# VH-VL binders against Thymidylate kinase (dtmk-1): the designs that were tried, part 27

Target 1, 218 residues: Thymidylate kinase (dtmk-1), of Caenorhabditis elegans (q22018)
Amino acid sequence: MATDQKRGLLIVFEGLDRSGKSTQAKRLVESINKKSTESGDASSSPSAVLQAFPDRSSSIGKLIDQYLRKEIDMDEHALHLLFSADRFSKNQMIRDNIAKGIDVICDRYCYSGVAYSLAKGLPEQWVRSSDVGLPKPDAVLFFDVSPEVAAQRGGFGEERLETATIQQKVAAVMPTLRDDAYWKTVNADGDLDSVEKNVFRIYENLDREKPFESLEKI
Key: E = the ipSAE of ESMFold2; O = the ipSAE of OpenDDE; V2 = 0.75 times the mean of E and O plus 0.25 times the DockQ between their complexes.

## First folded at step 10 (VH-VL; framework fv_benmelstobart)

Design u2 (from r2 with heavy chain K98R; at its last look DockQ between E and O 0.93; V2 from the best seeds 0.00; counts 0 for: pae O 2.2 > 2)
Fold by ESMFold2, look of step 10:
Structure u2 (fold): chain C 218 residues (1-218), chain A 120 residues (1-120), chain B 107 residues (1-107)
Amino acid sequence: as target 1 above (218 residues)
Amino acid sequence: QITLKESGPTLVKPTQTLTLTCTVSGFSLSSYGVNWIRQPPGKALEWLGVIYSGGSTDYNAAFMSRLTITKDNSKNQVVLTMNNMDPVDTATYYCARRGYYGWGDYFDYWGQGTLVTVSS
Amino acid sequence: DIQMTQSPSSLSASVGDRVTITCKASQDIYDYVAWYQQKPGKAPKLLIYDASNLETGVPDRFSGSGYGTDFTFTISSLQPEDIATYFCQQHDNYPWTFGQGTKLEIK
């Protein structure tokens, strides 16, 4: 009794702080689940789930949270590996959801991890290697926001990695990780509703017939 | 200033292999995919294929058996190789940069094009 | 392949005229249409993507509209420098396909 259910999609939201990406990730999950209910799907399982990285509620994520809130210090190499371990702790959950036809929307992923560590000056080959083997996204939605629009938004916090200096370095590095075969740049200067509409149209056009793969390089 | 420039032979004989080089400036091949598109005389443009910033390729199925697109990021060069040229392949060949925003491939910067004539 | 049927194939107009060119897609392509201007012996120039988004630096007398299968490109007031061939291109799905072009000439 095989089902004709199509697989879920792994969709990653990346961008600088104040890009609006977290809000848009939440809106996409809500939109997918709302349309599923409206189409008459009575399933108790959601059609999409949100996964933020780091997962600050897990054992690994609680250590990362303490670092980010300036409660502890740690070696930058250890921190890099801890972020990577946090992502791998969700590896099977992601794969299981995709197999069940559930979309997984990630708020940050390995591209954030690599970009921040490169911005800190860690060796590039080492930094890129730790996340090889994670599930490959079907799309990375990279939120491109102008400095003028970013300055008008709230949400720029006081956590350790949110300084203007680090954000500037990350802004220079993050685009170098782009592969436009599956990265889609989102113009995030528009209002929230217009950006949401554009995000949803990209989502609707993603191909569920392609095999689900693992990352071989980053 | 963003530029793309096609170079290579302008006359080839039937059955020969065409090799065209697209030299780019003002942007990085590690950031943008580059497409090859041709225009036969008096006919619509035909998309041939793309090499993405990460190095993977997609080809138009109508030409796939004869096409290879490669690149060298350090030299700012994208190379089109097309085997078994035929007189119907006579066209102006363009390289074009993939657009930055949104879905799919639209072409925000084009080379000036090079006319390739295939005849005996 | 998605067919793009463009009309008219040729158009004569006077400076100051409103010019309209249409493209029809053989299937629903949302708003994923681009429009290009090509002058003789020169590279195509992107004017519009996503049916209505003007590319940076393109004069606002150029506009586009449409969703689904029917798309329109408009020059609100024709200028002498607008004499060119114009063509549409769908960017919804591979292979990316083009209209046959509309040659625009001044009367």
Scores: ipSAE 0.718, ipTM 0.868, lowest interface PAE 1.2, mean pLDDT 90
Fold by OpenDDE, look of step 10:
Structure u2 (fold): chain C 218 residues (1-218), chain A 120 residues (1-120), chain B 107 residues (1-107)
Amino acid sequence: as target 1 above (218 residues)
Amino acid sequence: QITLKESGPTLVKPTQTLTLTCTVSGFSLSSYGVNWIRQPPGKALEWLGVIYSGGSTDYNAAFMSRLTITKDNSKNQVVLTMNNMDPVDTATYYCARRGYYGWGDYFDYWGQGTLVTVSS
Amino acid sequence: DIQMTQSPSSLSASVGDRVTITCKASQDIYDYVAWYQQKPGKAPKLLIYDASNLETGVPDRFSGSGYGTDFTFTISSLQPEDIATYFCQQHDNYPWTFGQGTKLEIK
């Protein structure tokens, strides 16, 4: 008797650099797992895994990382495809976890990839096509941070794509990728705890009974 | 400046179809969902449906059989079609933009509304 | 459907008074409540979303609170321009639903 086990959720964190999305993604995973352990019923409580894109520990991710660190140059098309490949390399993992009722929390996803490539001037149709077939998120949490707040957060400028010009262009493109049927904009100017609460409330309100789908378009 | 404006017939006969157009300015329909809400005279607001930025729609189940919402992003227009109108459907009809932050649909910008009277 | 029971249906207060309106949800809706002001012959205006978040440009005399099922809208010091009908709305689950409204008059 197929135990009526609710599927896991795919939740994607998107936003500009220094938006706090990585921190909040981690916190969400920790919170989910903590609750699971406290309930004592591992079968009834959701667990979560964190997946960052790119996965800089993977073979593909390492190449991307070398580019980002300015160690190597790469054609922009190749780079775009590598990002897509990196995501697709985790396709089965995501689907398997979801099927097992494990939530998959992604730090960045296809939207970042598309946004950056478009910002660089790559052809729109081509850019939007490469990630078609990936798991469709149940929610995209877009972290909207003001430039003023982002500037106060350290570490900007170390990587190739951490320039004001690129970030500005990406910021302009990202809203064009929004589908507010499953995109949720998070005000990221707030303190960590406030943002965390908002993220968690959104998480708790997600419907696990909806069919798990693949992206048909981006 | 963000604006929404409803246009269409203000008088509809019973059993006829209402078609209203919401023209938006100051934002892109590819980025924001637009809702339709009505208010009978002296009564509470009633949510009818939404068309999201991606083109998907949700409807109030009470109207799903009669209501269709479409849009043309290039024209900045959202269209509401409601079939089999009845005098009970007499109301001011609003289009309203979906709020930017958080969960669910709240409405941060509204059209001025258009009074639609259903009468023989 | 989630029912939003708003109270009172009408109230009269003096300029400078503290005004409180309540809305009760038929189920737990976290903090997903919005409040609107509607002046006669005008469209509703968003004042508060997420129960307590003040919309940009709205005076700080307006506030909201609540979590779960009980929500409160407050005007700290009533002004003449605040004459309107106020509505609560849940933005937790479809269909979105509104309270019945509170007509506010100045004595």
Scores: ipSAE 0.283, ipTM 0.768, lowest interface PAE 2.2, mean pLDDT 92
ESMFold2 (binder alone), look of step 10: mean pLDDT 92; pTM 0.930

Design u3 (from r2 with heavy chain V34M; at its last look DockQ between E and O 0.86; V2 from the best seeds 0.67)
Fold by ESMFold2, look of step 10:
Structure u3 (fold): chain C 218 residues (1-218), chain A 120 residues (1-120), chain B 107 residues (1-107)
Amino acid sequence: as target 1 above (218 residues)
Amino acid sequence: QITLKESGPTLVKPTQTLTLTCTVSGFSLSSYGMNWIRQPPGKALEWLGVIYSGGSTDYNAAFMSRLTITKDNSKNQVVLTMNNMDPVDTATYYCARKGYYGWGDYFDYWGQGTLVTVSS
Amino acid sequence: DIQMTQSPSSLSASVGDRVTITCKASQDIYDYVAWYQQKPGKAPKLLIYDASNLETGVPDRFSGSGYGTDFTFTISSLQPEDIATYFCQQHDNYPWTFGQGTKLEIK
């Protein structure tokens, strides 16, 4: 057969700031695309794409960016809904890529949105409801890093949501969102190359034969 | 302290339904998947199935036609139901917790097990 | 199903001896092997996952190695409390399957 018959995977990277999550998401996309080229794929379309949330280049994302850089203040309910809207603005792009056999690697997703809003004290039922209907990840790679290792990596506290107080609250909330049917915990205390190998092994074992679904709860 | 304990009948007759309850403490069922595994006398362990922290299940194909795993997070209970028992189903039945890191199911905590005998 | 073939089925050794048990998988399972100890009349206890990662609280005389299809479990210096049955388990793919076990006795 001349066409790829397998769907793409939706893979979400979650974890606290300084967990190495963003670096590993980028490395995974690069590794998938590199191996696709080495297998003789002459297509101009990539085998994987990276999608960071928020998308700071969109109209919604520019407002979120201003908030994160401390340039504006915003009602916390409005902010929560803007983060959710940012994710839904990519809903069709994600589904289209999956249907074409292109993997979508997300750097943060609705789990970040829920965890940060809960950490700020917003009502749980309300917070969890706005992202229902997004595409369901095939896997959530949750980067578990010790506070000691996270502190060594530097750059902490530059943006609004990077304070020690918020990060501590998010650390307590994020594990309560876990569903170990599709969440895979990654020990992120290791060196970057070792973590990268573990991430790629998880990626290789994911099942493309399962139906692609939408989230019914968070 | 993490504990798992199986409870239920130790004797069943052929064709009857077995119901076993695993009661847990020291961790939340909303955070960890739970597995059922059995060991027939003198034989290797056999994995039966799992209920994940979010409530979805997977079953060993050899047993899936007669096996159901359910849970109640608020009661800290996981329930195994196995229909149409046969003498070959005589085994010690264990519940076990899914490990935290990495890929797949390995079992970091086990219950003490309960011997179920299937005999007329 | 992935078959795990364990050897030997039994062995006898003296306190202080080095003990080695092997498992062979019927297909490549990367390093996704766990090892368990089951003492007589007791529940199994996880010793090792991912072929070589020692579970918290397990003495460092226990170790494991292997990648692909061939896996080894070692007790570097046998202790009296190590009398048990030891078995491997693959955690690469459904259904999760176990080796038949190795009964270890002190001679």
Scores: ipSAE 0.754, ipTM 0.885, lowest interface PAE 0.9, mean pLDDT 90
Fold by OpenDDE, look of step 10:
Structure u3 (fold): chain C 218 residues (1-218), chain A 120 residues (1-120), chain B 107 residues (1-107)
Amino acid sequence: as target 1 above (218 residues)
Amino acid sequence: QITLKESGPTLVKPTQTLTLTCTVSGFSLSSYGMNWIRQPPGKALEWLGVIYSGGSTDYNAAFMSRLTITKDNSKNQVVLTMNNMDPVDTATYYCARKGYYGWGDYFDYWGQGTLVTVSS
Amino acid sequence: DIQMTQSPSSLSASVGDRVTITCKASQDIYDYVAWYQQKPGKAPKLLIYDASNLETGVPDRFSGSGYGTDFTFTISSLQPEDIATYFCQQHDNYPWTFGQGTKLEIK
């Protein structure tokens, strides 16, 4: 049904812990929805939904959460697959929203999953294959934060993967996953408002007329 | 240290094909897009095309029919092929790396450029 | 294509002077403008991106401003080594386009 309605956008926030990506993702969603409400025309203004990965409220996400909280141990392969499964569990939701013209904003996506698994030493081909077929982001906003700034931000070290060693390894791996055709690096050292403005400008400049695609490779 | 270097013929005959190679060092082509830009003598810069880190390409529509950009990540090389050269295509040709931050392509590192003269 | 109209085409100034170059875009391009310095016989050098972000290693006497269609490049205190042609470039949409350039000379 060729509805004259522009499709929604899939925007993924990626970055290390404490990069500020979660906060900015939320702010983007709020901003989009606020504008939609103010315009009074739901057909002309996009709305957005926020999806975090893992979804810790889901059955799969709860298992992941238990691992992250050090409540249970898990084989690294199993963990990787659970993260992938968690993302795929939202596959239809993402596609449906996009088709309805609703923007889907993701706090983390397959890139984090791949980066962490690679950092842990899992086989590269295997790790990069599990998420193939997921919706392809229109943009990946990678939050690049300096270690100095990240260290000033509280809450680090409570979860299993919040170690300096793991974070350093992930930081080294993440750039190798970059496709700068749709990968946009955001300097995350700035204040919240400055970063927000930058994120929003990127958002506003995205093309909604491009075909919505699936990931063929990671 | 980041370096970019253009290589190839400096003289091309009309209707012939130009092939230039950009060899990079200090970074991986799997992580950065590479652009080709030219500058006719005494004139402004003109963007030709880009090959992104993932291998996708975009071209200036003015050249799309006769321009191809490829790369070999393992060799750290990007290749520009331009068909049906004309004297009007005489210019210094640059390869330039896509900037790291933000939206769109700005160019943070440039090769020294190579002057290509199209003449009979 | 987005047109970048740069002005002036040439200017002469004295050492220590404040120099201003302007670039006007044919449409709203937010802050997606870069500025380059090109010395004779050399490749362009990136000075500013995103209209106002100074590239690493560039002296702070260089600055940029603007949003939308009107952009400004400024040298706060002109130095002898600043003799060059300066270009603006939009990095908003394909194809990327440059201004005509401003040739800067020292009196």
Scores: ipSAE 0.452, ipTM 0.832, lowest interface PAE 1.5, mean pLDDT 93
ESMFold2 (binder alone), look of step 10: mean pLDDT 92; pTM 0.916

Design u4 (from r2 with light chain V33L A34N; at its last look DockQ between E and O 0.78; V2 from the best seeds 0.00; counts 0 for: pae O 2.9 > 2)
Fold by ESMFold2, look of step 10:
Structure u4 (fold): chain C 218 residues (1-218), chain A 120 residues (1-120), chain B 107 residues (1-107)
Amino acid sequence: as target 1 above (218 residues)
Amino acid sequence: QITLKESGPTLVKPTQTLTLTCTVSGFSLSSYGVNWIRQPPGKALEWLGVIYSGGSTDYNAAFMSRLTITKDNSKNQVVLTMNNMDPVDTATYYCARKGYYGWGDYFDYWGQGTLVTVSS
Amino acid sequence: DIQMTQSPSSLSASVGDRVTITCKASQDIYDYLNWYQQKPGKAPKLLIYDASNLETGVPDRFSGSGYGTDFTFTISSLQPEDIATYFCQQHDNYPWTFGQGTKLEIK
């Protein structure tokens, strides 16, 4: 009997706050799991899982959450390393799910960490080095929206790092992190359903036969 | 202003190696991939390959054994090297920028092209 | 490789005529099909992306339709400046492939 199973995909959603990326990440996970159920694939395990970074429920993530809610302050180098540590705390979980054929959809990843730290003026070489060794995404879906449009959404500016000034600096940095071999830029100005269809088509076309790798540079 | 410009020899003898340079301006090679595409006289365009912004490449399998694409980001140059040229390789050669949005993308900016004739 | 079969190879029409060009893919490419215009001695210019969407600055007399394997490009009212070769290009999977083109002439 043959039980060969294709590996899962690591798919990262990146973009400015209020770009719609978090909604689209949730919709993609729901769509994958819904199609699995409709095809009669009766596994009790999900076909995709959502992983947000930072994971605000973890020990590391709770400290980050306090910073983001303006409850504490800390050295920006220490903060950068905490974000990186939060991602590495999920390293094995990601690799295990991929090996089981479960897609992992990340809402933010190391590109956010690098972009925000560079926007704050931290040393570039140091900032780019700390996340080397994380699993390499099969795709980075980067949600392109202007900082001005993003700032007009309700609730903007409630957390640290949500200001229009920081978002504009991050938007200037993100192109320097791009590798269009696996970064797919999504025009996020369309309605949510149109963007969702585009996201799903990108997902369907990703190559599961390519080896799963670790990041060697960022 | 975004431009791409192909340069190199216009006449090559059979069996020789063709080297073409695409010089770009108005955008960064660290942010955009660049494709090479050719058009034989009276025939359809043929995609040759791409070098991505991160430096990796993909080639059309029909040309893969004799094709190399390299770049130098600091010089704004992408280089096509094609070995063992044959008269059937006579074509206008274009470099074109990989579009910013979507999966497979469209080619949003093209060079003017350079005609390369392969003849004894 | 995904083969793109375009018809007709050449077409002659009068100013004001409706012109239709067909492109057929050898497999399902969804709507991942672009249309280009290439005037003599010039590089191709993108007109329509993803089967039906006009690129910025393209006159609205140009349109496209189709999904799956069968695609149509239409000029609703032919103008003298539309003399060119038109071709399709799929971007569903590598290698990207192109139709052979339709040479459009004014009668």
Scores: ipSAE 0.573, ipTM 0.800, lowest interface PAE 1.8, mean pLDDT 88
Fold by OpenDDE, look of step 10:
Structure u4 (fold): chain C 218 residues (1-218), chain A 120 residues (1-120), chain B 107 residues (1-107)
Amino acid sequence: as target 1 above (218 residues)
Amino acid sequence: QITLKESGPTLVKPTQTLTLTCTVSGFSLSSYGVNWIRQPPGKALEWLGVIYSGGSTDYNAAFMSRLTITKDNSKNQVVLTMNNMDPVDTATYYCARKGYYGWGDYFDYWGQGTLVTVSS
Amino acid sequence: DIQMTQSPSSLSASVGDRVTITCKASQDIYDYLNWYQQKPGKAPKLLIYDASNLETGVPDRFSGSGYGTDFTFTISSLQPEDIATYFCQQHDNYPWTFGQGTKLEIK
């Protein structure tokens, strides 16, 4: 690390389906990169990359994708481990970017993985252990959307895990994974611009001087 | 119903250690942080510290050397320990829950407070 | 530490009046300011968080505004039950700090 360069930030977007997290993650990345380009000084302005989990373009992500599309069946334990493996496959990439001062914005992370597995009834200690050692987020932006608002948004029901029952169970589990030291709840019922402003406000106030750490627990 | 309740001694001698317990109900300590705040009689509020849901803590630097906050999630209890009490530390002590939205660095639910008098 | 200065320290108003309290921060704290109401012998109650967000269950006659260093708390129509001391609190930087309070009385 150049002596004067601040590290990048790891920011994770979490939330239920239809919470708008994916859209906002993308918008944040675009906003960061736009500002970087406009400043003309790549050394003084952060840039960002977007990483979705699962990475459906990777070998591991493709297997996950086949499951999600109901093309194959899979043991729930195996599925959980594949999600973890998918995240760990990006471990070095995340750390390298952070070291270079590049922000890594994640659409979903270990919290979704843990929440879904717990919702399915897998053993808690086992489920919470698989992602230990991953990069610790500087912030988790949890998109809290009301059921009424979520229901108005399209794209629900095509994938295996997009059922009302599963979503309700996951919704009940997610709060149990909260660490409010770095967990930030975003009211996702607002319009896109309002939510974006809130996201950006949180982003702008994150501390880049804090040590970059690994997850010791989930 | 969300409740917080402070308990402990109401009288402490100078140089002694104060131990207060905050018992919470209606929410999990694994999901919410808890703050300690005090208020001397007729004076403004003073933030002492916080223990986050994950167990980490932040303290007011003015008290860091003599203040410790711990918790037991299974017992729904947060404990404040403050050493070397002085009459100037006489105050109503509150525990208050950390907020939910945004940074959540507001106090949305409070205990009723307990008056601690430091006197010989 | 960030210093929070409230104005006025005390005020008296009539029922139905518009009441305004100000809070000034010693530095830019963005919108990281909360407002509390404290009635005599009671714990503080959150009214406004992050400068302008009304806490659930709080009457809409209460409002907050401001960004940066200057903030305003407003009661649009003062009610008898609003007799209390009001505090602002910043959460931009540790330690969190409070204003000295504004004691509100009804004529």
Scores: ipSAE 0.118, ipTM 0.730, lowest interface PAE 2.9, mean pLDDT 92
ESMFold2 (binder alone), look of step 10: mean pLDDT 91; pTM 0.904

Design u5 (from r2 with heavy chain D105E; at its last look DockQ between E and O 0.04; V2 from the best seeds 0.00; counts 0 for: pae O 2.7 > 2, placed apart)
Fold by OpenDDE, look of step 10:
Structure u5 (fold): chain C 218 residues (1-218), chain A 120 residues (1-120), chain B 107 residues (1-107)
Amino acid sequence: as target 1 above (218 residues)
Amino acid sequence: QITLKESGPTLVKPTQTLTLTCTVSGFSLSSYGVNWIRQPPGKALEWLGVIYSGGSTDYNAAFMSRLTITKDNSKNQVVLTMNNMDPVDTATYYCARKGYYGWGEYFDYWGQGTLVTVSS
Amino acid sequence: DIQMTQSPSSLSASVGDRVTITCKASQDIYDYVAWYQQKPGKAPKLLIYDASNLETGVPDRFSGSGYGTDFTFTISSLQPEDIATYFCQQHDNYPWTFGQGTKLEIK
């Protein structure tokens, strides 16, 4: 019985560290859920869940976290695969929620994984292959932040992969992963409210009738 | 056992091109980056450039205009080409593997080095 | 370029002594510093990476510390085989750069 229920959306927030993407992802989820509650009709209003990658609370994410915190060392290939595994561990959850009409908002996704590994100089074909088969986002919101603004946002340098060189390389690589069909660039230099408005505008204009697909390539 | 070995001419004339080959063993070039580093006699080490496992390269800007690094994974060889050599380029040239752990932009295994003298 | 200012340029110590070498970066490079030992006529050998991580197979009398701009390399008890020149290296930003070196001799 094809329930006339519209599917959920997969929305991915990507960008460099300190771009404000995490804050905005959270705000979007809260906004969606607030509206759902106010409408009193849970069947007519979308709800949303937030998923961060890596999931540092999961078994796989904990290993990644240990690496990022410089508690353990790890082969770069293994690290890449762990990030992919972390995403795939949520594959069913994402698909189930989408099928139920629940929006899945991701703080980072496969594009970060690919960008960082490419920045490290790993083989491109190999790097781009590991995440094939993941759910395809309905939208990628790329948070573009100027280096000047990012530098003002404290906490940089505490984890691995926060070198000047790696950040610059990642910044250069990320745009090359763009697909104009579903990528949207968000100016992240603005104030929180301005950015939020832009994010919500993008969200409201997404098409829920489009077939839900898997990534065939990255 | 991991080994790197530099080979090539030990004497180059001014304005000529230096070509050095680094032959590696015990690891795959498809898995690890290789750096070139030189050391003038009695002086500090100077990083020249790197070729990563994926084939991408980065160079010291001071040498970018005259330095090229290539590799053949199947031959386990990395090649450095440096044009317009000058006596100031006299140094021991090393190839060194990119570090295994973390960000890894350190050098965990080195060749023995080869002294290249630039002289007329 | 990031400058790594190493000190002292040379030092002489006795067997069993504690030896300390310092390296100062021209900017904040977090913990992205490596230390190398170079014996006469030999290639450098990696001792420390990420400021404080001991490379596999390196004796535990070698250690490193520091974060930000000031870094320290220490030999807790100097041995005769430790006669060498020691170098720091930053691995935060291109181009990778080295300190000037510290020549260590035994009295």
Scores: ipSAE 0.126, ipTM 0.720, lowest interface PAE 2.7, mean pLDDT 92
Fold by ESMFold2, look of step 10:
Structure u5 (fold): chain C 218 residues (1-218), chain A 120 residues (1-120), chain B 107 residues (1-107)
Amino acid sequence: as target 1 above (218 residues)
Amino acid sequence: QITLKESGPTLVKPTQTLTLTCTVSGFSLSSYGVNWIRQPPGKALEWLGVIYSGGSTDYNAAFMSRLTITKDNSKNQVVLTMNNMDPVDTATYYCARKGYYGWGEYFDYWGQGTLVTVSS
Amino acid sequence: DIQMTQSPSSLSASVGDRVTITCKASQDIYDYVAWYQQKPGKAPKLLIYDASNLETGVPDRFSGSGYGTDFTFTISSLQPEDIATYFCQQHDNYPWTFGQGTKLEIK
């Protein structure tokens, strides 16, 4: 018996720090939930949820947070696996929300994890394999921004992975992960309101009738 | 400099299989999808299909049953195979790179095209 | 399939003229229209995507506008090097479809 409701969408926001992606992810969630309320659905359940990775509040995420704040050191392979474990700890939550028709908006995902580990020189095949089996995004919104615009949008990087050297290496690696069947590049040089409108139009045009799948490769 | 170049036969007999190769330079096939588009003489352009950077494909339903697009990233080559050619398939065939920004397929770089004539 | 109806099929204008070419989509495609220039014997060249976004290196005498179903392409001051065929293309949904083109000549 076919269900009457459409499934939720998994939408992933990727891009370098200061690209505006986190702001835009929050705005998208707010816009989806605002329109749901305006249609007369006074449900206590949201129509979209935001999931940031890493989840710094979990047990795994607290270890990652300590590393990022320079409070501890750890082996780079162990760190890679902790980021991957953090994502898999949300696997069932994501699938449950999608099945209920709730959109899941991720601020970073496995593409960040892979890009940073490749930038550090870890073995490519090993790095790309650990997140296989996660839910496949319906879209990856990749925020492309000029260095000049990125510098104007906020403060300076304080955490371990925010140095100019790491960001440059990640910028060189991230395009190699692109699959333009479902990656959509967002020109993030525009003002925040213009970018928000473009993001929402991409969201509206995504196909909920395609099967929800798991990643087989990254 | 970004370039695409179509190569292959310019004359094909009805019922034969057409094979065209698009050789690309200045960008990676692992980062950009490549589309095939044709233009019959005096008619509008027709989109045939795409192979995405990740290797999946989409085809125009009008051609799906006889069209295959493949690629070899290490050779910078995208290959169009079209079975059971008919004189109405006479056209200039282009390969084109998928645009970088936004939604859908628009084509930021095109090859020069190759005219394929289908006749006895 | 989304039909793109382009007008006119041909056009003759003088250097310095403002010229306008239109496309009408058979359904709402937001602003997902691209415009191309193709000179005889040459590859098509992308001028505009998303109805109004100029591709890098395109002179600002070229512009586009529209939303929904009605789209326009304008050359504000025609130059001799603008002799070409111009065509629109929707990039909203499969299959990606094109207008028939407008042959522009300088008289």
Scores: ipSAE 0.716, ipTM 0.869, lowest interface PAE 1.1, mean pLDDT 89
ESMFold2 (binder alone), look of step 10: mean pLDDT 91; pTM 0.913

